# Ledger of designs, part 10: VH-VL binders against q58428r495to569

Target 1, 75 residues: q58428r495to569
Amino acid sequence: SGGKDINYIEVNYEIKKGSLFPPGFVDCNENISYNDEVVLIKDDTFLGIGRALMSGFEMKKAKHGALVNIRNVKS
Below, E stands for the ipSAE of ESMFold2; O stands for the ipSAE of OpenDDE; V2 stands for 0.75 times the mean of E and O plus 0.25 times the DockQ between their complexes.

## First folded at step 3 (VH-VL; framework fv_regdanvimab)

Design b14
Fold by ESMFold2-Fast, scan of step 3:
Structure b14 (fold): chain C 75 residues (1-75), chain A 122 residues (1-122), chain B 110 residues (1-110)
Amino acid sequence: as target 1 above (75 residues)
Amino acid sequence: QITLKESGPTLVKPTQTLTLTCSFSGFSLTTSGMGVGWIRQPPGKALEWLALIDWDDDKYHTTSLKTRLTISKDTSKNQVVLTMTNMDPVDTATYYCARGPDIVATYYFDYWGQGTTVTVSS
Amino acid sequence: ELVLTQPPSVSAAPGQKVTISCSGSSSNIGNNYVSWYQQLPGTAPKLLIYENNKRPSGIPDRFSGSKSGTSATLGITGLQTGDEADYYCGTWDSYLSVYVFGGGTELTVL
């Protein structure tokens, strides 16, 4: 997961299994598509893996609602 | 009060381009989250979403008609314009414009125009 | 064109309860908010329910919505003759990046 084309989602908190909502969202790769496997990171640290519930472009614009299903959390 | 009203030709010949204008009042398409969409309904058939434009000038189109549809806005006139090329008799329908107050995240239409009927016939 | 599945018709007597189902997939109903629209004969559709179960101002509480998995349901209690209309569900499809409507349900008040 060392490239700029990774399906990354930057978050501002230590994640748990469940849903990512807009207050926890910072930025993402706009090329993410619905149902893509995504890598959640914070300050360049890998936190876990989830499933996209909308495109990356839509995530940047969303005001509320679940953006990602978080399934696997490191540690 | 929020109102929307469609305008344009009632009769269109096959192969011609249809241009419909949605004129609205009571809200601005400069407000974050705001959008205006177009929906059509052929006689006796279901509602079919066509296109949407939002406050940020992002545009969405139904997959089946994407190459035929253009949507644009004029925020100074409070208007949204839909253009559809290569009209066919199967495009005969009532065309509605509708407000999406929170299209990104909630995806619903809360106020609708009365609709304008477009018949495609030679 | 993707269309959400609704029963074509439903009927009941005044005062009764009816439910109208709407079935989709994980990319639409499964992951997104569902809305319901009422279309009285000869009129434009009117928003009846948004965000699965919320009512706009002016919509009475005898109209309700719910969602479970890839399906949504509209409930109408205390059925009135003025409820005779076509009902449509609608939602966003995240895979296709399009808004999709159901095929519509004609409600007849006997």
Scores: ipSAE 0.027, ipTM 0.763, lowest interface PAE 6.7, mean pLDDT 88

Design b15
Fold by ESMFold2-Fast, scan of step 3:
Structure b15 (fold): chain C 75 residues (1-75), chain A 122 residues (1-122), chain B 110 residues (1-110)
Amino acid sequence: as target 1 above (75 residues)
Amino acid sequence: QITLKESGPTLVKPTQTLTLTCSFSGFSLTTSGMGVGWIRQPPGKALEWLALIDWDDDKYHTTSLKTRLTISKDTSKNQVVLTMTNMDPVDTATYYCARGVDIVATYYFDYWGQGTTVTVSS
Amino acid sequence: ELVLTQPPSVSAAPGQKVTISCSGSSSNIGNNYVSWYQQLPGTAPKLLIYENNKRPSGIPDRFSGSKSGTSATLGITGLQTGDEADYYCGTWDSYLSVYVFGGGTELTVL
């Protein structure tokens, strides 16, 4: 549980392929780097995979713009 | 030496289904970051992206044609197949397949097939 | 409305310089790398620029790319008659999950 040692991104909605924007973002591993493959989770449930468009530290501060390109969504 | 080549019918009747095959060599769709896309170009018009399938079997389609398009891959044959239903004369175009390279969650097409011309008429 | 907007045509004399613009939004050019494709008459498109400003092997340095905010520019210096072609910008739109091309720009060398 918690997934703190993985490149996790916690979201507050059922995701779709496309982009994660700040209103859908809850938290992430700060060690995520630009272009890392990331795992999107909601309430400890795996939702899909994406690619980071900025560092995890920058994601926590972002007010606008796409944070993650969502590439794969668990069906 | 990376190559891609389109094959399929050159004449299609209205309402028929078009099936095009992209045969490629010099890379694998099991390799992370690799994909194959389909792009068309009506005579004298702009390039229009249709679909892409990637190494992870993720499938993407242009919104306007999504219900008409299917894309699949056969990694053992190095082939990607595009199917487009209910063909109309406005779908007359040269159809290209191209290798997609995923960098930083963004694609670009670095090698293109020569294109196959599909005419839709009665 | 196009997702990526290019001028429909541009022209100049041999030896001159031209620039071709490509305008988009934050979900495409603003967040993603831009590529440029050259299509010579009667041929398939060829990748000319990738990652905003990089040239594939074999592309001469008189072709250059740049990106600022939600816009990209292709520059061609030392214009040659063999440069007569249609030029397309392209990028991924992360909001739509689609690849988008600009409408194309016809370059005529007068």
Scores: ipSAE 0.006, ipTM 0.664, lowest interface PAE 10.6, mean pLDDT 86

Design b16
Fold by ESMFold2-Fast, scan of step 3:
Structure b16 (fold): chain C 75 residues (1-75), chain A 122 residues (1-122), chain B 110 residues (1-110)
Amino acid sequence: as target 1 above (75 residues)
Amino acid sequence: QITLKESGPTLVKPTQTLTLTCSFSGFSLTTSGMGVGWIRQPPGKALEWLALIDWDDDKYHTTSLKTRLTISKDTSKNQVVLTMTNMDPVDTATYYCARGEDIVATWYFDYWGQGTTVTVSS
Amino acid sequence: ELVLTQPPSVSAAPGQKVTISCSGSSSNIGNNYVSWYQQLPGTAPKLLIYENNKRPSGIPDRFSGSKSGTSATLGITGLQTGDEADYYCGTWDSYLSVYVFGGGTELTVL
């Protein structure tokens, strides 16, 4: 889908403000860098915006810790 | 009961490779959320984390020593092995292994071995 | 080497209380749980606090932890001579994918 070429992060749940942890993570654009603004999506639906706490490459390998600060959630 | 014990040489010459084995009981490194880490402490100095291996065979190393360190596991023997190449007198320290537990947000070390003292000297 | 900032020493009399601070950054304390470890002289460290404020079985309630922003605090009340030890905070750094310890704090019970 057209969202896949941006700083996307795919999640498996309805998000809330706070942190994204590995159990909620599905996939992401590997070009995301630490502190980048990222868009959170589920099943190609926009859910909200956050700030990356590590690179996208590192997110795919992470087993623990917060991956993203979730700042804004679409109602 | 959960126990861990370090073994290996107590004296190493400069430029040699150090090999340390952590033997453990009371848990399995096939269990999700489990890991074993290595931490060292030079005499009179602070704890320094070296490496960790987890249930999925993912490996983590401290950035400054990454090229010198390897960590591996043998789940059938309940052992984790750390190797460190090109030993130097500044690597003189007590070396600990510890069980890591991964909660959703972070690692922590809940059971520690007694430590083994390694002296690097000619 | 990345190290969390702790005061090098603290001291108080038996029965008093002390606090030990631990300061880091957004990639470590700011986004991860903090643990505290106690190291009695000549012994291996032992886990004292995990998940910011939880105690393992066997740790008395006079030990407590808290976290705010990029800093964490260990509190010890009712000090006993057996509390003389080095105390270390520790957490994961999400940016570097490494575990980091604090520089350690030596507690002296006068």
Scores: ipSAE 0.013, ipTM 0.696, lowest interface PAE 8.3, mean pLDDT 88

Design b17
Fold by ESMFold2-Fast, scan of step 3:
Structure b17 (fold): chain C 75 residues (1-75), chain A 122 residues (1-122), chain B 110 residues (1-110)
Amino acid sequence: as target 1 above (75 residues)
Amino acid sequence: QITLKESGPTLVKPTQTLTLTCSFSGFSLTTSGMGVGWIRQPPGKALEWLALIDWDDDKYHTTSLKTRLTISKDTSKNQVVLTMTNMDPVDTATYYCARGEDIVATYAFDIWGQGTTVTVSS
Amino acid sequence: ELVLTQPPSVSAAPGQKVTISCSGSSSNIGNNYVSWYQQLPGTAPKLLIYENNKRPSGIPDRFSGSKSGTSATLGITGLQTGDEADYYCGTWDSYLSVYVFGGGTELTVL
């Protein structure tokens, strides 16, 4: 709850514009829906904004393919 | 070798419940990324996906039939069971079970059963 | 529309090339991998192409797949009479959380 109610996606690397793939994925809010705006974080640090290409539930299961389209990266 | 085989009644009366069993070998539904789906095909018509169950016991159903469909698995028996309530003559079809791998991102039905024909009539 | 759109039929002579199209939307073909299935008369479907353009073991290289935007294409070269079958595209729809098949294309080898 609380701070975890946002559309967060936790990643394990410094992101660039483009796609997030399963090897870079750590965890997310399961209530994310297809086409939702999502916040990408690493170790509780905001990294950027993207758009979900599948539900958060599906992201936790995916073995291949793009999970998020990364649009804006914090400089 | 991986095999799947459908079993169940071949004749069903309108309003009855259909129960079909998919018995498989050569893989486990406890393996990450693994699932079993059900697909049907009415005579002379297209393939229609019905339902899927995966290694985490997550269940998916086609939107038009979801209130009529139940899918379950018994990992100790290597079986997946599909139940469809309130059968109607338009549900007459060949019913297939098939193995799917990487359910979400790269999903493909790579090994299919031979199919079982179910006729719904009075 | 829930189904992917395919031409209902295509035909060609032995030795020729044929292409079968499959048209969808951003939530299905545009976002996910496409598979193709071959169904010979009186038999269960067989996986022919997966991940847009990959062939399972035993599928000859005269079968090929491609994807561009929200459309996918199956190509068959060197047509043989044994290729006469129904062909279906299939993919996951991320918006609906369902698997969808195309309406099927009947290939006749004249």
Scores: ipSAE 0.037, ipTM 0.770, lowest interface PAE 5.8, mean pLDDT 88

Design b18
Fold by ESMFold2-Fast, scan of step 3:
Structure b18 (fold): chain C 75 residues (1-75), chain A 122 residues (1-122), chain B 110 residues (1-110)
Amino acid sequence: as target 1 above (75 residues)
Amino acid sequence: QITLKESGPTLVKPTQTLTLTCSFSGFSLTTSGMGVGWIRQPPGKALEWLALIDWDDDKYHTTSLKTRLTISKDTSKNQVVLTMTNMDPVDTATYYCARGEDIVATYPFDYWGQGTTVTVSS
Amino acid sequence: ELVLTQPPSVSAAPGQKVTISCSGSSSNIGNNYVSWYQQLPGTAPKLLIYENNKRPSGIPDRFSGSKSGTSATLGITGLQTGDEADYYCGTWDSYLSVYVFGGGTELTVL
């Protein structure tokens, strides 16, 4: 798959536990729903797992606030 | 019932390494979402978080002490060990271990050990 | 080191109410759930509030929490002499990957 059929969220930085804010967000699967478990990737590399705080469609439009709660980071 | 208890030396000389063990019961660090942290409190001062290790063996350390701190777990013994190098009199404090639950990466510390007092003096 | 800002002390008479503030930044309070801890003299801290406003079993409803933006508040109503303690807020900092406590507030019941 090309990553678009999974609950992916593409970020532009090395993530840490906490939350993903819009400046760190690049793209995501629009079919993500609130409270879905999501996989965080950067340059096709798996970085960790989080929980969606809004739909993927809403994430693409968000200018402020937390998009994802980052729960587990690849060590 | 969930319990945690700290153990280790009560007196440490400057430049020595401190090793503290947290022994716990009533939960497992193989359970998703579980972690154990270390917090210290110098006499009359505020709580200071030091380190945390979680179910996935992810390790976190306070930035100011990161190079001095090592945290590890032994899930078969229900123990978490904190090591702190190059002890100084300013490190004199009561050291606590506590269980943290990963509630959206916020780790409320819901059960605490009684604390162990470590004095650093020559 | 990073600490959340709390008033150093607060006082009130029995039966009254007090509020204790906790201020941080977007990377900690603005981003994450806040917990509150009560430390009675000579004892280990006890979790009083988690997820901003939830109480563990055994914590009476006269203790409450709230969060707005980068600040959180602990409220205590019906103040009792047994409430004399140090109170700490705490949360995770998402940029530093560290847990951070407030500086603590000493509550005196006079």
Scores: ipSAE 0.013, ipTM 0.700, lowest interface PAE 8.1, mean pLDDT 87

Design b19
Fold by ESMFold2-Fast, scan of step 3:
Structure b19 (fold): chain C 75 residues (1-75), chain A 123 residues (1-123), chain B 110 residues (1-110)
Amino acid sequence: as target 1 above (75 residues)
Amino acid sequence: QITLKESGPTLVKPTQTLTLTCSFSGFSLTTSGMGVGWIRQPPGKALEWLALIDWDDDKYHTTSLKTRLTISKDTSKNQVVLTMTNMDPVDTATYYCARGEDIVATIYYFDYWGQGTTVTVSS
Amino acid sequence: ELVLTQPPSVSAAPGQKVTISCSGSSSNIGNNYVSWYQQLPGTAPKLLIYENNKRPSGIPDRFSGSKSGTSATLGITGLQTGDEADYYCGTWDSYLSVYVFGGGTELTVL
């Protein structure tokens, strides 16, 4: 319940359904695993929900390829 | 119950445009996560995905045919329409429409299929 | 044209077990859920497995699925003559934003 273990992914743009790629990625919880449900945030604002395509550790190192499938965007 | 049915011409001449309609019931394409896709199968060959349109009007097309394909929906009539331009004999196939259910943001699987309509391209 | 790799055919006798493989890459099977479809002769495909290993209502438990890395497997135990069909794997390709099917496997029950 502390919030510190949330499967967060911080992005730098207003998201739409589709894929998150490295240029849009800022940071994430390293404990995210492949296929985890993740919450997408920008400047502490909730933007939507997605599914991890790799671990959080891998996302921080990725240079190319899709990191997250964006499932739902806040309307 | 969920049903889908394809309709359109069974014979098309080379260079003509094919228009196929998928009529469905038992679900709405206004429901989040729902889509309708088109898949074809030439005689004796594998399934080939063509296109999909979803509940929020996002459209997806196979890379090799994208300039020839148009997909649209009429949610009031529960219909999805596929058009394919410049038909060629190699486009002879059974064409299926199917309901796509979204697992994870545009990652669909097809849980209910129409019976298919056979389209022959010849003079 | 992107196609997932399946063996073209498999065969076994009634009561036996078969496995059908499906191989892809990190952009498709490696990153996404895999589905399996059964196509009986002269009919439309039917969903057999979704989300790697889940069965729709009405599909018996002798059908199973699994995924490891960039490959998926369909298992069928207790083979019946009514299982003669073409089997297709399918998944999303995240880099191309397209759905891709395998080349299909013809199962013959001897």
Scores: ipSAE 0.007, ipTM 0.659, lowest interface PAE 10.7, mean pLDDT 87

Design b20
Fold by ESMFold2-Fast, scan of step 3:
Structure b20 (fold): chain C 75 residues (1-75), chain A 121 residues (1-121), chain B 110 residues (1-110)
Amino acid sequence: as target 1 above (75 residues)
Amino acid sequence: QITLKESGPTLVKPTQTLTLTCSFSGFSLTTSGMGVGWIRQPPGKALEWLALIDWDDDKYHTTSLKTRLTISKDTSKNQVVLTMTNMDPVDTATYYCARGDIVATYYFDYWGQGTTVTVSS
Amino acid sequence: ELVLTQPPSVSAAPGQKVTISCSGSSSNIGNNYVSWYQQLPGTAPKLLIYENNKRPSGIPDRFSGSKSGTSATLGITGLQTGDEADYYCGTWDSYLSVYVFGGGTELTVL
């Protein structure tokens, strides 16, 4: 749960397993590195866990391509 | 419940600009994960994706036609407009609009009936 | 030309089974979900399969999809005359940032 120090990724939709693409991305912790486990959140609600496919810095600039592999979705 | 329908001219002269409108109902293009795309199909040929606009007003275009294509939306009218400049006879095709799920699963689940555009002098 | 390769045609008798292949690369099929579309003569395409192997409401279970590596397949069992159509695979290409369709496969039920 909480804090700016976690590997959070904020999304704008209810997630499904698969890939997160730029249109679904809102913001993230810039310290995320390629291949990190990340926590997906929406409106401060935990939605699931994924794996970063690029750095957090790259995610904020990305206009295309998969950002995160979404592995586990809270039921 | 979900419907889409294309409208626009059926005949266009070479060098003119084509403007097509997609009118839809049963969903909102403000809903997270939703987009509307344009796909064309020349007579007897394969489907070719052209462009897509999403709920967040992000726009995507096929690389080969990017400089000729503009896509926009009017959320209050439930319409998406595609504009294609410098029409050529090779652009003769049936043009479809379709609703896209573009977040995790990129696919088109509802399609318009298509509108046929012939480019001829 | 086309990024996704399909056989141009396939045929079988009523009641038989066919498979239609779709071959791509790591940036498209290898990384992303595959969809299949059915286009009956003179009509708009209809979504047949999404997320590699899921069926929309109203699609019978004799239609199935699968994906392995950079290739996907559409399976149709118990062929019916009403299945005569063009079938297209489609997916997102992460490298090109475009949606791509296969070249289409014409299914003839003899």
Scores: ipSAE 0.007, ipTM 0.667, lowest interface PAE 8.7, mean pLDDT 86

Design c01 (at its last look DockQ between E and O 0.12; V2 from the best seeds 0.00; counts 0 for: pae O 3.9 > 2, placed apart)
Fold by OpenDDE, look of step 4:
Structure c01 (fold): chain C 75 residues (1-75), chain A 124 residues (1-124), chain B 110 residues (1-110)
Amino acid sequence: as target 1 above (75 residues)
Amino acid sequence: QITLKESGPTLVKPTQTLTLTCSFSGFSLTTSGMGVGWIRQPPGKALEWLALIDWDDDKYHTTSLKTRLTISKDTSKNQVVLTMTNMDPVDTATYYCAREYYDFWSGSDAFDIWGQGTTVTVSS
Amino acid sequence: ELVLTQPPSVSAAPGQKVTISCSGSSSNIGNNYVSWYQQLPGTAPKLLIYENNKRPSGIPDRFSGSKSGTSATLGITGLQTGDEADYYCGTWDSYLSVYVFGGGTELTVL
């Protein structure tokens, strides 16, 4: 599990195509920048890939709205 | 120029399986961000999204018909195939395939190019 | 079935402005881009608006889109006879991982 060494976003649910919302957000790399490609993980398992809609720092503070645009979900 | 074209039977009997093929050109499903979806429209009714397959072979299906739908791709032929089992007269519709383009930088994910559609009638 | 809500029909005279609403929920319109499609009689749908308010090449600026909260709106100014068509909104639902269309709106040019 090397997710923490990349633009990772840890989630607490089985992600769906669309958007990641704050309730599903657990943690992320604060160095993530807007428009970065990010890897979605849960319990060290790869779930999918998305595009950051804000910085990692902002994600940790976000209470509403989409954090990541998710367009690749492993099924 | 990007084009999509639906092909398959135009008449299906009840309980039979419908197999439709979408042949496309001008883009590849090996390209990140590319997807092909199926949308149908019963006569005089609204558009109904059915399924989508993307460049990573991820598949998405409408919940109501998930058990009846199968979508697959052949990247070498630039084709996407939709199968729908246990056809019923209620499934009579024009079936469209369309390209979904996901732009990484913009997040665009609309169906930007459509086939002309193929009319499928389910009748005994 | 999950559908976005549109008015069944709208009408206006040439040159006037019309708006078509599209209402959904937080998991779809609330946090995903909305697209609008125009379907002329007897033809396949055509992408009219994407990313809430962007126009593909070839779409005149008489067409506009906006989104607020869980609702989206298509605006058409300078209405022309050729605008008579069905209009559909569409977007992904993040909860279900499905794409959803509105029920469609029939635009009649009086």
Scores: ipSAE 0.037, ipTM 0.805, lowest interface PAE 3.9, mean pLDDT 92
Fold by ESMFold2, look of step 4:
Structure c01 (fold): chain C 75 residues (1-75), chain A 124 residues (1-124), chain B 110 residues (1-110)
Amino acid sequence: as target 1 above (75 residues)
Amino acid sequence: QITLKESGPTLVKPTQTLTLTCSFSGFSLTTSGMGVGWIRQPPGKALEWLALIDWDDDKYHTTSLKTRLTISKDTSKNQVVLTMTNMDPVDTATYYCAREYYDFWSGSDAFDIWGQGTTVTVSS
Amino acid sequence: ELVLTQPPSVSAAPGQKVTISCSGSSSNIGNNYVSWYQQLPGTAPKLLIYENNKRPSGIPDRFSGSKSGTSATLGITGLQTGDEADYYCGTWDSYLSVYVFGGGTELTVL
């Protein structure tokens, strides 16, 4: 479906501006590249926008360091 | 009491392989959030992070030395071993091991307890 | 080229205040927690500040840390001659997947 073609990152919590760390991460489009704009979702609901700090492939296995710079959160 | 201590040769020849052991007590490397890193400091120069091994046996190495460094652990002995191949006089430094305390849930990361260091000289 | 940049040296008289800066990027200081380490002459480094602005037990509150954007700052008030040391910032770099230290700052108390 069309949802799988976008730079999505699925999280397990209600986000705020700052950094996404591994415990909050659920899944993502592994084709995301460093510095890509990404959309943050939870249960298929848009939560906000961020910038990738690593590739989507790396995000899926990362245990150290921030994954995403969360720039804007849906008001 | 939590302690770390470095051991190994203090003098090596160029091209030899250096093997350093970090022996620690008061914590376990099986505990989530625990790691041991190696940092070196040439005389009069800055700290240089070299490598890290964590509780899940994930390993990280400084990019410039990745092909020369190997890090491993023996959790039953509370030891971490660093091996560095093809030693050169520029590798003369004090080598420290230090506990990494990583708050897995927040991503906070620090080297909170350090060994006294061991000085390794590489003869020209 | 260092990933984290610090001034090579700072100095001030006893009782005064100093700050030590640490400049990086979004993949390190901007989005990861910063720690500061003190290295007294001839000794191993010691953790002074973690999580940008927190002090380990036994570190007096005249040592403080802060972060804004991609820069971090260590503050020291009430300078004492015993504070003469090298100071290093450190943090994880998410893009490089390594830990990095700054180049260090030599503090002289005149």
Scores: ipSAE 0.502, ipTM 0.887, lowest interface PAE 1.8, mean pLDDT 92
Fold by ESMFold2-Fast, scan of step 3:
Structure c01 (fold): chain C 75 residues (1-75), chain A 124 residues (1-124), chain B 110 residues (1-110)
Amino acid sequence: as target 1 above (75 residues)
Amino acid sequence: QITLKESGPTLVKPTQTLTLTCSFSGFSLTTSGMGVGWIRQPPGKALEWLALIDWDDDKYHTTSLKTRLTISKDTSKNQVVLTMTNMDPVDTATYYCAREYYDFWSGSDAFDIWGQGTTVTVSS
Amino acid sequence: ELVLTQPPSVSAAPGQKVTISCSGSSSNIGNNYVSWYQQLPGTAPKLLIYENNKRPSGIPDRFSGSKSGTSATLGITGLQTGDEADYYCGTWDSYLSVYVFGGGTELTVL
């Protein structure tokens, strides 16, 4: 128990430091909260770390504004 | 040419419901990226965003007034209607409707074309 | 309560340069595009700058925008008396899921 609820965000592109907007978003853990540290992945590959700008539930419906501040990108 | 124009009563009594209509031309609210918002400005005060409706019929409202506000669209008539319940003298303001242009790919969000505004006074 | 903070007023002489700041947070200016609106006395606001630094057709290049971190700046060079207006920044707030305007800055040309 305990460890299986990962704050993942699935994206469809090679990320760079900056902002994730809706066109780059595929899916996420709905239990992410505002200001949570999140893990960005693409095709099961770890790409980097960001900070949530809204809840995961809201990200799945959002059309306006940035979803995640992308802070660190895997080299 | 794109135009928007506000219409509705200029005088409202306290506790009444205000209904404002935004009539527009030159674009469609079925077009992806298009929305219409309402912004008000009390005399001598700042702009205050109230509500937005978009091409996908998603509705947004300012938190402080959301229980008093409804926004709807009639795409066949090119109209957006804002309703605000329980009017109070503090709601006296010029009310604007404006087109929102949202560029989905860039994430840009701007009110690019504004109506002239309609003044609403709330008084007994 | 202001989400975006602007100075209440700025002033300069004709021909001079002025800058107007707009300060916010990560959920708004820090990660979203900023627009600027000009409101001449007795008129509706007009879009002056969008996407941080772009001008709509018809806006002279004397007007410029920039963004750094959680703050945005509107620059006006070669000031003219016709520039006397209220200037508002605006952006989306991702956390609140609303559009927000700054408190406005009154520009007076001496």
Scores: ipSAE 0.710, ipTM 0.915, lowest interface PAE 1.0, mean pLDDT 91
ESMFold2 (binder alone), look of step 4: mean pLDDT 92; pTM 0.948

